# VH-VL binders against q20498r280to473, part 6

Target 1, 194 residues: q20498r280to473
Amino acid sequence: LELTDLYMRTGKKVPVIVEKCCASIEDQGIVTGIYRQCGIQSNIQRLRAKFDSGAEPDLHEFGQRDIYSVSSLLKQYFRQLPNPLFTYQAYPKLIEAFEKEDSLSEKVESLRFSLETMPEAHYRTAKFLMEHLTRLCKSKSLTDMTSKNLAIVWSPNLFRPPPTLNGADTHLLSGLNVHTAICDFFIENSESLF
Below, E stands for the ipSAE of ESMFold2; O stands for the ipSAE of ESMFold2 at other seeds; V2 stands for 0.75 times the mean of E and O plus 0.25 times the DockQ between their complexes.

## First folded at step 1 (VH-VL)

Design r10 (framework fv_relatlimab; at its last look DockQ between E and O 0.07; V2 from the best seeds 0.00; counts 0 for: pae O 16.4 > 2, placed apart)
Fold by ESMFold2 at other seeds, look of step 2:
Structure r10 (fold): chain C 194 residues (1-194), chain A 120 residues (1-120), chain B 107 residues (1-107)
Amino acid sequence: as target 1 above (194 residues)
Amino acid sequence: QVQLQQWGAGLLKPSETLSLTCAVYGGSFSGYYWNWIRQPPGKGLEWIGEIDHSGSTNSNPSLKSRVTLSLDTSKNQFSLKLRSVTAADTAVYYCARTSDIVATEYFDYWGQGTLVTVSS
Amino acid sequence: EIVLTQSPATLSLSPGERATLSCRASQSISSYLAWYQQKPGQAPRLLIYDASNRATGIPARFSGSGSGTDFTLTISSLEPEDFAVYYCQQHYNWPLTFGQGTNLEIK
């Protein structure tokens, strides 16, 4: 389900699965390799089934069994969005702003402008997720996950080139590399961007 | 236990289209990327591309212009088409599964392999 | 794309010996490396993922180590069934790429 459609159905600008998983990870997930290590597949499937049924599962119980299943589910949720978190529509402008602006202040302002063109559900969910990842970076001594490490594992779940760019070999390869760099920039600068 | 079973025509003439299908048994079709990998005789492995249950694809840039990946979710099947083949496309072709969590894309289950020969 | 270079190309050993296979990446890939075994006429078999995690059903004699650019697969005491070709594969970035293989053959 597209984020805007979910917002229209629930009245919640940030999906409950995102809120609950982030809270659980901040509570129980300050552990080695969070978001890098994969949870047990059966636990991920159990959690997904509960969220799909409309239940609000007790993630404290699931996290005690396998917190990596919670982080794996959250990444999977974003990867499966029909329109990625940072949208197909904003993608070209975000890439252009990131690559072409030379100064930090110009880059931040250009990116902020482009981010604000996204539908409200995407903007608010992106803000929520990036702030979560920024807070998580403060625990890198416990998790071994720097902002760069988080960007590596998160960026492919957040950015996809629009289908109209399919067939451009260099764009596909370049897009994957720049996705990590822009994601890292978002994590490091979330307070000024959102 | 998850099992991948593949089939397709193994003998082609130059310029024809290679077409292979892989069926998934004993596991969930969603939550994974479904891949094609090839291995020329006596050579190493080359990743061709992937498709997920939503139809989203990603392909090796070296082959992308000739590759079409598709799926049939009702049958838990996915397919590879490679257009305009040449002798260089002679290889054993494998279907394989990856977790759909990025940076954990290793191939845990493989099909049995299909030798595709392009005549010269 | 990320190039993986395996060494040696061929490793000749006897059962009971320790095998050490190397894989070097052209850039840092953190710990996102997998190892596969392939016997003649068969599909590859996943041995190790995330540099050091054994896949389900893989004997404890197989171990992986390394991070960044340099990775090692170790087989502590070779069994007759371990003589095969071994491939490393990076799962750090697309396109997914494999090393060219190390042929572990019986002396």
Scores: ipSAE 0.000, ipTM 0.454, lowest interface PAE 16.4, mean pLDDT 85
Fold by ESMFold2-Fast, scan of step 1:
Structure r10 (fold): chain C 194 residues (1-194), chain A 120 residues (1-120), chain B 107 residues (1-107)
Amino acid sequence: as target 1 above (194 residues)
Amino acid sequence: QVQLQQWGAGLLKPSETLSLTCAVYGGSFSGYYWNWIRQPPGKGLEWIGEIDHSGSTNSNPSLKSRVTLSLDTSKNQFSLKLRSVTAADTAVYYCARTSDIVATEYFDYWGQGTLVTVSS
Amino acid sequence: EIVLTQSPATLSLSPGERATLSCRASQSISSYLAWYQQKPGQAPRLLIYDASNRATGIPARFSGSGSGTDFTLTISSLEPEDFAVYYCQQHYNWPLTFGQGTNLEIK
């Protein structure tokens, strides 16, 4: 289910699965390679099935057993969204604003404007996730996950170009680290952008 | 403190439906899966299936087409029905409890067992 | 399904001796393995869960070890009451599966 449809159904701006996973990871995920290390596929599938059925599995107790499956579940959830977190609609505007050779303050202003045009559920969930990743960066000496490391593992789950591209656009949008770079920027500047 | 007590039909003919019930005393129904496990004479244990307080079930794929699990929350009981029995279904049947936390499905409390014999 | 193979099928020992029972999984199950003891005419009793954690009330002579595919249950000094059948069980994935058992018998 798309984020806006889920919001309309539940009244929640941020999905329960996102809130529960982030809370568990902030409580129990200050461990080496968080988000980089893969979880156990059986655990990920079973947790996902519970959330999809409307259940709320206890991720506090489960996270003590296997936090890597919780972090893998969260990445999978975002990767499988029908419309990416940063939306097909906002994608060209976000890339353009980021790639312009502007001052830092002008770049922040342009990106913030573009982010604010996203649907409410996408904006609030993006804010929630980016702030979560910013907090995790404070523990990089323990996790070995810098903002760039987090951006490398997270950006493929958050950004997809619109389905239709011409040949020239395809080469430009090939992801010559642009998705990683913008994601890294969002993690480092979440307080200014959201 | 938690006790599982079970009962049901002990002698069946081929093609009949096996029906067993397990009552839970001294504990909450919520927070757990309630399971059925069987053991043919002189052989090992085979998991049949599980049900939680909401009525959500999972069962062993080898038995899924013949198994129905149900619960009666007002009586704190859960039940197994196994249809189209054959001599291969002759076993001691146990009810047992597991946590509902993923990957903690180890059985901490068991019923006393019920011998079910299928013979013509 | 995940197949668990226990060895030996039968282990003959005397009270006071050390018993070592093995369980091997057909694929990695992390540390999600439990051990049970079953005496004739009784339901199985949980001994160990998560490969190495003793269940409440289980004597210290029982210990579990292993991860991945190879697991061991050890009884450091056998008491007469320990002669029983022992089963391993994986709680890694559905369907839940058990080994075929090791019969620990008195010499």
Scores: ipSAE 0.337, ipTM 0.738, lowest interface PAE 3.1, mean pLDDT 90
Fold by ESMFold2, look of step 2:
Structure r10 (fold): chain C 194 residues (1-194), chain A 120 residues (1-120), chain B 107 residues (1-107)
Amino acid sequence: as target 1 above (194 residues)
Amino acid sequence: QVQLQQWGAGLLKPSETLSLTCAVYGGSFSGYYWNWIRQPPGKGLEWIGEIDHSGSTNSNPSLKSRVTLSLDTSKNQFSLKLRSVTAADTAVYYCARTSDIVATEYFDYWGQGTLVTVSS
Amino acid sequence: EIVLTQSPATLSLSPGERATLSCRASQSISSYLAWYQQKPGQAPRLLIYDASNRATGIPARFSGSGSGTDFTLTISSLEPEDFAVYYCQQHYNWPLTFGQGTNLEIK
């Protein structure tokens, strides 16, 4: 289900799965390798099914058993969005703004403008997630997860090039380097961008 | 107290479809996962799969292509179909319950078992 | 697939003796292990879950221990009704798997 459609059905601009998982991670997930370590697959699937039914499972009890499944579920949720969090439509503008501008101030301003073109559900959810990741970076001594470490594991779940752009313009990129770089920039600068 | 009662045909020919049903008494059908497990005569136990009240299923990869799990929430019943049986599918089949709390996939209540024989 | 290997295959003891049954996992399963007792013609009966927690109604003579890959079920003083087959089961990941069993028989 697309984020805008979920918003229309529930009235919530940030999905409950995103809100609950982020809260759970901030409560119980200040642990080594959060978002890098994988949880138990059966737990991930069962949690997803509970959220899909509209339930609000008790993540405190669950997190005591397997907090890494909460973080794995959240990444999976974003990876499986039909239109990625930063949308196919905004993707070319975001990449251009990130690569073209040399001044930090102009880069932030150009990115902020492009982010504001996204549908409200995408914008609000991106703001929520980036601010969550920024807060987690303040606990890197406990988690061993820097902003770059988080960007490495998160960027594949957040950015996809549009199908029509996917051809020639991206063939020179090695792995997900640009996606990691822009994701790291968003985490480091979330307060200025959103 | 929860009780599981199971039934179905006990004698099949090769290539037929095994069909078993389990009814849940004395407790809630919702809030749990409902499982099938089998045990060939004189051998150990094999997990077949699970289904929850929403109809979401998960099954053993070794059997997944032949397994259909279903439920009837109005009757508090759930069912197993196993297609294209062979002699290797001869076993006692059990239905069993687990909690819906994640990481709690141990089986606290079991049906009485149904021997299914595939021969000839 | 996570393989559970139980030992010994058969354990012959008398009432009043102490039984020690082992289960080894092919990879770490944390503490997500259960133990079952099965008597002839009956469904398995849950004894222990989460490696060391007794299920409701299970006598105190049954205890479980271990984590990671090595797990033990101990019966401190055997009663006549304890002679049965015992299975371990991991609930760490799909597919859920059982050990091949330990037959605890009367000497």
Scores: ipSAE 0.005, ipTM 0.535, lowest interface PAE 11.6, mean pLDDT 86
ESMFold2 (binder alone), look of step 2: mean pLDDT 92; pTM 0.949

Design r3 (framework fv_relatlimab)
Fold by ESMFold2-Fast, scan of step 1:
Structure r3 (fold): chain C 194 residues (1-194), chain A 120 residues (1-120), chain B 107 residues (1-107)
Amino acid sequence: as target 1 above (194 residues)
Amino acid sequence: QVQLQQWGAGLLKPSETLSLTCAVYGGSFSGYYWNWIRQPPGKGLEWIGEIDHSGSTNSNPSLKSRVTLSLDTSKNQFSLKLRSVTAADTAVYYCARELYDSSGDAFDIWGQGTLVTVSS
Amino acid sequence: EIVLTQSPATLSLSPGERATLSCRASQSISSYLAWYQQKPGQAPRLLIYDASNRATGIPARFSGSGSGTDFTLTISSLEPEDFAVYYCQQRSNWPITFGQGTNLEIK
C-alpha cells in the first residue's frame, strides 16, 4: 500500500511499521554495521507478514535477539513503496534545490519549501525517518555508521526518478551520486529541514 | 525446565470447529514464538501457525482463512481454533516453542500431541 | 514455498554402522535447516539446528553439515535407540516447511 492510502485508512501519518522498527533500533540497534548488515530472510518475512495483516508485534524482545532483521525490514519497506518516500512529484524540485550554489541557509530554505509540497504522510514519515537517522549518527563511534555511510545504504531505498524512458536513463547516470549526497545532507540537517 | 501440556476435543464431525489448548509451565511467553504443527497419520509434519507474547499471529497461507490463534496470559496458555474441519484435518496436533534469535531458530520444546479424528 | 526432499525414503542398517541421511531444498536456504528425530507415538525431538549446531543433550555421534541446497545428517555409529524417522525443516522462507522423512530401520 502507498503511504497516502495507508494514512487515509488508518488515520496515522507515520506507518506503525516505521514507528516500531525505528524505536527498536534506537533501543537495541547501537551495534556494528546497523543498516549495512543484512538480517535473516525468514525473520524479515515473518515480521512483514504480521505488520501487513494489521498486527502490531512487540519488537522489544525480538530486537534483543535479531536487530539486523528489524533494520533490514525497515529498508525493504521503504524500497517497496509504490511512490518513493520523497515522491516522484517532489524529486526534480529536490535535486534542483540541492544542486544550486547558494549559501547553506538559502539551500536549507529552498529544500524545506520543496519538502513542504509533499503529501502529509510522506512529509511526516520523511521527518520521522531522517530524525531517527540523525539520532543514530550520535552513536557512530559504536556503530561505525557515519551520516555518509547511512546515506549510502539508505538513498537507494528513498529516491527514484520519475519513470520516463528518456529521463530515467539520464537521471540514473547523473543522479546516482546526488541521491547519496542529498540523503547525507538531510541526515546532517534534519532539525533545520523538517 | 519448561514443559508444554496440551488438551482438547479429539473426535469431530465434518464442519465443526477444532479447539486445542496448550499450557506453558516453568517459563514465560516472552522471547519465543508459540506454534502449532500437525501430522496426518503416516505423513509428514505441517506448520499451522505461530503467536508471540503480544498476541501477534501468523498462519500457514494454506490454512489462514480457517485458523484463529489466541493467548491467555493470565493462565499461561495459548490456543488453536480451526474452523470448518474435514477428513483432511485428521492428524496429531502438536504445540511447540520456537526460540527466535540470530542463530538457532528451531522447535526445541514440544507438547505431547493430541490426536484429532474427523469422521462422519 | 520451499520444498524439502529427503533421501533415501528408507535406510536399513545395523547397530554400529554409519548412517548418512540427505535433505535437498528446492532453492537455496543458506544454513537455515534443522533436523528432528521422531519415534512412534512421540513428538519430534530437535537434534540439529542452523545446519550443524547440535541441540542441548544430543549425543556427539549426531552431526549435521551442508549449506545452500544440499544437507546431510550423519550418525557416526548407530545405537539401538537411533532407529526412528528423521525430518529436516527449513526456516529460510515463510511458511516453515518440513521434508517428507527418512525411516531409519534395523536390519
Scores: ipSAE 0.007, ipTM 0.486, lowest interface PAE 13.2, mean pLDDT 85

Design r4 (framework fv_relatlimab)
Fold by ESMFold2-Fast, scan of step 1:
Order: structure tokens, then C-alpha cells, then sequence
Structure r4 (fold): chain C 194 residues (1-194), chain A 122 residues (1-122), chain B 107 residues (1-107)
């Protein structure tokens, strides 16, 4: 499910699965290794099936038992989006703006312009997720997940270069590092960027 | 194979500004975090700070007010300036690259410069 | 800041023996710990990252273990070139911090 298609069908700018998972994790996920530690595959699959069928499972009750499956479900949801959260279309603009040698304020301004070109559902969902991660970062002494650690585990789920831009022969290491760096920047500067 | 070469002033008087530069050879400068670490004589390692190609920095709070990290992507170089030095700043200073695995995992500082001994004395 | 405490401060062993070095964190750092070897006059060399993964080119006799607050570096059979100072380093939170070091010296 594309984020824009889901928005058009439901009228919700942020998907229910994103809203509910984030709320559950902020309530019950201040635990060691949140987002890094894997959940139980069968639990993840069952929860995903419920959301996909239009059901809204009670994640408050479930999160008390198995918060790692909730966090794993959320990462899987973003990873499996047909168009990544930050979109194939905005990807080159975001990377160029981030890599440019500018002052902090100029970099924030350039990135904000690029983010605002994204479809509304993508922009609102990115804002929601980044703000969620910024709040989680405040609990790093309890979770062992700094903004950088969150960026390491999250960036593979949020950024993918357009297939036509990156051929099979692309050296990917520099791209992997830039995804982590821009994600870390977004977490640390979410209030200024969105 | 990637190599880091560093240089800068080795002898300073109290109140002066320490300036060190690190050059990257044989590999990509962009898309990595570049670090400065120091080691006082006979003591352990102390992290100073890191800079990404885009200019994003993180630095040790105990040094933050005196530290300026910068980069020159056209020359594949990054630099440290530490102002208002005292005898306590006497140390070997190292530049280092922070490495990453293919699976997006950070794996520490995998490439280091040769070190620069900085002595602060009156 | 997260404080790393290494023990022992000095370990005296002979070639062929097993070395076990400990690193304790003041709070949980999960697996975000690296180990470095430093020889006199040289820069540190990365040995282990993510608590247990060997860096490229590091011999199999080096192994790391642990999670949370307690970590161990083991050298299964010491070679003459292994006598050096060893540092642990956490990358769970800023500032990045190192242990005070363990000096592995030849008897």
C-alpha cells in the first residue's frame, strides 16, 4: 500500500498503523534496544494481517506483553512501502541538500524546502515518525538507543535511491553512510525541519 | 587502501589556538564521520568530536566551547581548532574514520592517522 | 557520560597463554562496544566491534563477548605481537568514551 493511496482512501494523513505503533512504543517501549531487538515473526505477521484487513488491534494491551514485535512491525511497514517514506522523487534533492557545505541554518532551510515538495501523506508521516524518534532519543540512558543508533536501525527502512539512478554496478557503501547521517540529522533537528 | 595523514603545530604556549589538519588518501572522503581523539602522555584515549561531510558535528561537552571542527571537501581534508590551550591539552592527537558495515552497523574507528604530539608549555 | 572501567589494569602473561580482559559500563550499552589494540608509538587498531564482531584482518585468536554492562576480550593463545595496551570504547551515547586501558605485558 502506497501512503498517498491510503490517505486518499481513509482521509488520514498518517496511517493508523504508524500512529498506534508509535503511541504503544512511547508508552511501553522505553526498554533496552528498542527498534534494534527483533520481535517474534508470528506475532508480527498476525498484527500486520489485522491492520491490513482494516482492523485496529489494541496495541496498549499487546505492547505490555511484546513491545519488540510492535517496534519490528513498524520498521517492516516502512521498509515494505512501494515508494519509500522520503520518496524516490525527493531522494536526489534531499541528498544534495544534505551533502552541500552550508551553515546549520542554511542546511535546515534547504532540507525543509525539499521535504515540502513531498506528497502530503509522506510529509506528514515523516514529520510524525521523526518527532517520535526525537522523543525516544530523550530516553537514551534507559534504551541504549542514541539518535545515531536509531538512525542506524531506521535509515535502511526509510531511504532507497531510485532504481534508474542507481544501477547494479553502483558502489553502495557511501550511499549507506549518507542515509544514516541524514536520518541522524533529521532526528536531531526534527522541530526545525518539519 | 585508505590512509590518513595529519599535520599541525606541535609546540604551543598557554592561551594559543591548536590547529591540526587531517588529509584522506586512497578512498572516499564523503559519506563518513571523521573523528578527533587525543591521548595525554601515559593516559588513555579521549574523544574530542566528529564531523560529517555535510558539516554536521558532535563534540565532547567538556571541550565544546573551545572546539571548532571543519572540513574542505575539495582537498579531502578535515581540521580541528582548539582555542585557549593549557598544559592539560598536552597530548598526542589522532584523526580517525568511523567505519560502517554493509548492514548499516557502525563498527568503530577503522582507519587512524599517525598522531601528532602537541606540547603546551610556557 | 558513560564511564567504562577496564580490569585488570595490568595483566602479565607468557606467549601461548590465554588472556581475558574485562570492560564494565556504568550503564547498559547493549552491544555498542569496540575493542582497540595500541602498541607503543602507534595509533590504536580496531579489533572488535558490536561487542563480538572481528574487524577485517584481525586474527581468529581474538574474540569478544558480552552485552549490557559486562564485556570481555579474549585472546585464546598469545603471540609475541599481542603484548600491547587494549582499550574498550562505547558508541551507545555521546560523548563517545574509552576505558582507561589494560596493559598486557610479557612475563
Amino acid sequence: as target 1 above (194 residues)
Amino acid sequence: QVQLQQWGAGLLKPSETLSLTCAVYGGSFSAYYWNWIRQPPGKGLEWIGEIYHSGSTNSNPSLKSRVTLSLDTSKNQFSLKLRSVTAADTAVYYCAREGYSYGYDYYGMDVWGQGTLVTVSS
Amino acid sequence: EIVLTQSPATLSLSPGERATLSCRASQSISSYLAWYQQKPGQAPRLLIYDASNRATGIPARFSGSGSGTDFTLTISSLEPEDFAVYYCQQYSDWPLTFGQGTNLEIK
Scores: ipSAE 0.005, ipTM 0.525, lowest interface PAE 13.2, mean pLDDT 85

Design r5 (framework fv_relatlimab)
Fold by ESMFold2-Fast, scan of step 1:
Structure r5 (fold): chain C 194 residues (1-194), chain A 119 residues (1-119), chain B 107 residues (1-107)
Amino acid sequence: as target 1 above (194 residues)
Amino acid sequence: QVQLQQWGAGLLKPSETLSLTCAVYGGSFSGYYWNWIRQPPGKGLEWIGEIYHSGSTNSNPSLKSRVTLSLDTSKNQFSLKLRSVTAADTAVYYCARGVEYGDYLFDYWGQGTLVTVSS
Amino acid sequence: EIVLTQSPATLSLSPGERATLSCRASQSVGDYLAWYQQKPGQAPRLLIYDASNRATGIPARFSGSGSGTDFTLTISSLEPEDFAVYYCQQRSNWPITFGQGTNLEIK
């Protein structure tokens, strides 16, 4: 289901699965390699099916046993969104704003303007996720996950070029590097951007 | 351009420990996951495990109890130790770099090392 | 773990012909399917990632398609250097897995 359609049906700006997974990870997920280390595939599929059916499993209890499956579930959820979190529509302007501006202040203002044009559900969910990752970075001495490390694992789940900007027409490494760089910037500057 | 060169044991007896090392040239060692992947003769590829420049590791559940991954950041090298080998461990072993943003795509590979386990 | 089944096991064609290689997953892998080429005595080379995106330096004659469980690698007009073994790889579910390979051989 597309993020805005879900918002229209539930009245919630941030999906239940996102809220519950982030809460579980902040409670139980201060562990080595959070978001990098994968969970148990059968547990991920089982949890996914419960959320898809409208059930709300207790992730606090589950997280005590298998937090890596919770973190994997969340990444998979974002990756499978029909319109990516940062949207096909906003993608070109976000790339332009990031690459064009020289000063930190001007880059923040340009990106902030572009982010604010996103649909409400996308903006609020992006704010929620980025702030969650920013908080997680405060525990990098325990998790060994810096903002760059988090950006490496998260960026492919959040950014996807529009069909007219097919990856086949772009140098693989340069396209991948910009997504990671933008994601890293968002994590480090979430308070200023959202 | 990035180049991976590997070396280590070629012929082992059952129960011995396999030891392989891979060195990275022409590019940044930090910021990437460094992987080991093997290929038994005439068969497909099997992912063994990965190590980040910080020392964090993940390994295939089927091999986890026998695998030790390590690194030497001063030399831009990473190593694989696989203990208690059997004939089933006979394979060409490759080191490989995970792409910078999405880790389980492999853009640079070592030349491979044939490891034969026989009594 | 997800099992990837490639077909055919061996495909015999001549230069200039079109090659179509299939990879089928035991369960959905979304778009998280890559293709590698391996020539005798060499390490694998990344060709296609995320089902349809060509990796750096890969000629336009290589294309990928599919989603979910059924994927195809197409080589529109075979060159002599294209005769090799091709492997598909999924990264949707951990552990990552590879197919058993399709050997593309000269007729």
Scores: ipSAE 0.006, ipTM 0.494, lowest interface PAE 12.5, mean pLDDT 85

Design r6 (framework fv_relatlimab)
Fold by ESMFold2-Fast, scan of step 1:
Structure r6 (fold): chain C 194 residues (1-194), chain A 120 residues (1-120), chain B 107 residues (1-107)
Amino acid sequence: as target 1 above (194 residues)
Amino acid sequence: QVQLQQWGAGLLKPSETLSLTCAVYGGSFSGYYWNWIRQPPGKGLEWIGEISHSGSTNSNPSLKSRVTLSLDTSKNQFSLKLRSVTAADTAVYYCARGLRYYGSGSFDYWGQGTLVTVSS
Amino acid sequence: EIVLTQSPATLSLSPGERATLSCRASQSISSYLAWYQQKPGQAPRLLIYDASNRATGIPARFSGSGSGTDFTLTISSLEPEDFAVYYCQQRSNWPITFGQGTNLEIK
């Protein structure tokens, strides 16, 4: 289910699965390679089915046993969104704002205005996730996950170019490196951007 | 692998237009910003401006009214024109490649430099 | 515009010694600071970008550190080819600006 449709149905701007997984990882996920290490596929599928059925599994108990499945579940959730977290609609504006090579202050202002054009559910969920990753990055000495490492792992789950933009003019803009760089920038500057 | 070669007029009179060209060999012209930077004799470095492969430009505000940047993608060349020169424009002029993502605004390859002297 | 002040203006050392060069910004530039080496008659060479990342092909004896307003370039053990002028450069605010340079000379 698309984030805006879920928000309209539940009245919650941030999905329960996102809130619960982030809380579990901040509580129990300060471990080597968090978000880089893969979880167990059968555990991921089982947890996903419980959330999809409207149940709220106890991730505190589960996370003590298998936090990598919780982190893998969260990445899978974002990867499988019909409209990506940063939306097909905002994608070209975000890429352009980031690539202008303006000063840090001008880049932040331009990106902030582009982010504010996103639907409420997307904006609030993006803010929630980016702030989560910013906090997690502070534990990089324990996790071996710098903002760049987190961006490498997370960017493929957050950014997809609109299907109509797969032309020669947009080839460079849809590249893996730019998605990673934007994601890294968002993690480093989440307080200024949201 | 990547090499920048530059050329242009070295001696100008006040009020004339400086014209320099830089050719890029051994690397992609797209995906980077192409810059001009100058250095007066015995002094430090001053950034003049940049042009992207799409023709988008940014220039130093102190020089913006006199600077024109252009590119020729068929020849992998980009050029600087600086109008209404004075003795203060005497410097070695460099072309340079600017990084876009990590290291953005840093210059990893430079041309050999062209000494431009403005004298009456 | 952001002003970068380098110190000392001249540093006289012998091969094998450790060199420490400073660059101070007039306002915070986070980590958006690069270091260059320039030898007489040559174009500058990129050494460090984003405060602490070595550029491709740069020897491990070169390292950068700092954030905000205070930055340092360190050369752990000087080799004869390291005696040159060093410039810092910020990209936090337009226009891009450079420091006035530190001349590293043989004692």
Scores: ipSAE 0.000, ipTM 0.490, lowest interface PAE 13.8, mean pLDDT 86

Design r7 (framework fv_relatlimab)
Fold by ESMFold2-Fast, scan of step 1:
Structure r7 (fold): chain C 194 residues (1-194), chain A 120 residues (1-120), chain B 107 residues (1-107)
Amino acid sequence: as target 1 above (194 residues)
Amino acid sequence: QVQLQQWGAGLLKPSETLSLTCAVYGGSFSGYYWNWIRQPPGKGLEWIGEIYHSGSTNSNPSLKSRVTLSLDTSKNQFSLKLRSVTAADTAVYYCARDIEGSYYYYMDVWGQGTLVTVSS
Amino acid sequence: EIVLTQSPATLSLSPGERATLSCRASQSISSYLAWYQQKPGQAPRLLIYDASNRATGIPARFSGSGSGTDFTLTISSLEPEDFAVYYCQQRDSYPYTFGQGTNLEIK
């Protein structure tokens, strides 16, 4: 279900699955290769089915035993959103703001303006996720996951160009690894951007 | 562990050109900005300029007309030339590398420094 | 150019005390500020980058905070090796600029 539709049905600006997975990972996920290491597919599918049915499984004990399945579930959830977290609609604006600005403070202000044009559920969920990743990045000596490492594993799950963009328009963006670069920037600057 | 070693002229006369070289050991030369910073005796730090491994440069506007930054990728070295020196250019000169990361751009590895004295 | 003003110019404290050093920017620089430590005869050492992130190998007693124009470096309990000159640096725009320094000296 699309984030805005879910928000309208539940009244919750951030999905329960996002809140619970992030909490579990911050409690039990300060481990080597968090988000890089894959979980167990059958465990991921089972947990996903419980959340999809409206259940709110307790991830505290589960996370103690299999945190990689929790982190894999969260990435899968974002990857499978019908409209990506940063939306098809905001995508060209975000990339342009990121590429065009002369100074870091102007880049932050332009990106902040573009982010604020996103639907409420997308903005609040993006804020929640980016702040989670910023906190996690501070444990890089334990996890071996720098902001760049996190951006590498996360950016394919968060950014997709609109299906109508032609190959010439996407060549510059994809060829320059812009998705990883902008994601890394968001993790480093989440406090200023959201 | 990355180390920077620098060398060049220690004593110059007014109107001469300062030439300093910095060599990079124990790490990748590519993917970083390489900086020059100076510190006059008893004063604070002044940024001179930066060069990316591609050859792109940015420099302090107050020094831009006199500064030339260059690199030699075959030797893992980068260099500073400062033309038409005066007594005001007397300082300890440092080379430095930007911190590793996509958007950090702060200096985490520094050379030992070279004292340059301009006197008649 | 962006001017950074550090205060106090000199801070005299004893080991075990808390040190608070300030850096103010002439215009907003978001969080694009770093702190360096310099001992006599040595190159500066990076302590904090992007206002609050500790550089590799820097003890937990060092912390940074602030955004916009007002920034603080805190040393929670001074060790003898912490007495040095501290500089802030902005990298929001060219030219990169440094503050004039705060000299942290033993009382």
Scores: ipSAE 0.000, ipTM 0.422, lowest interface PAE 18.9, mean pLDDT 84

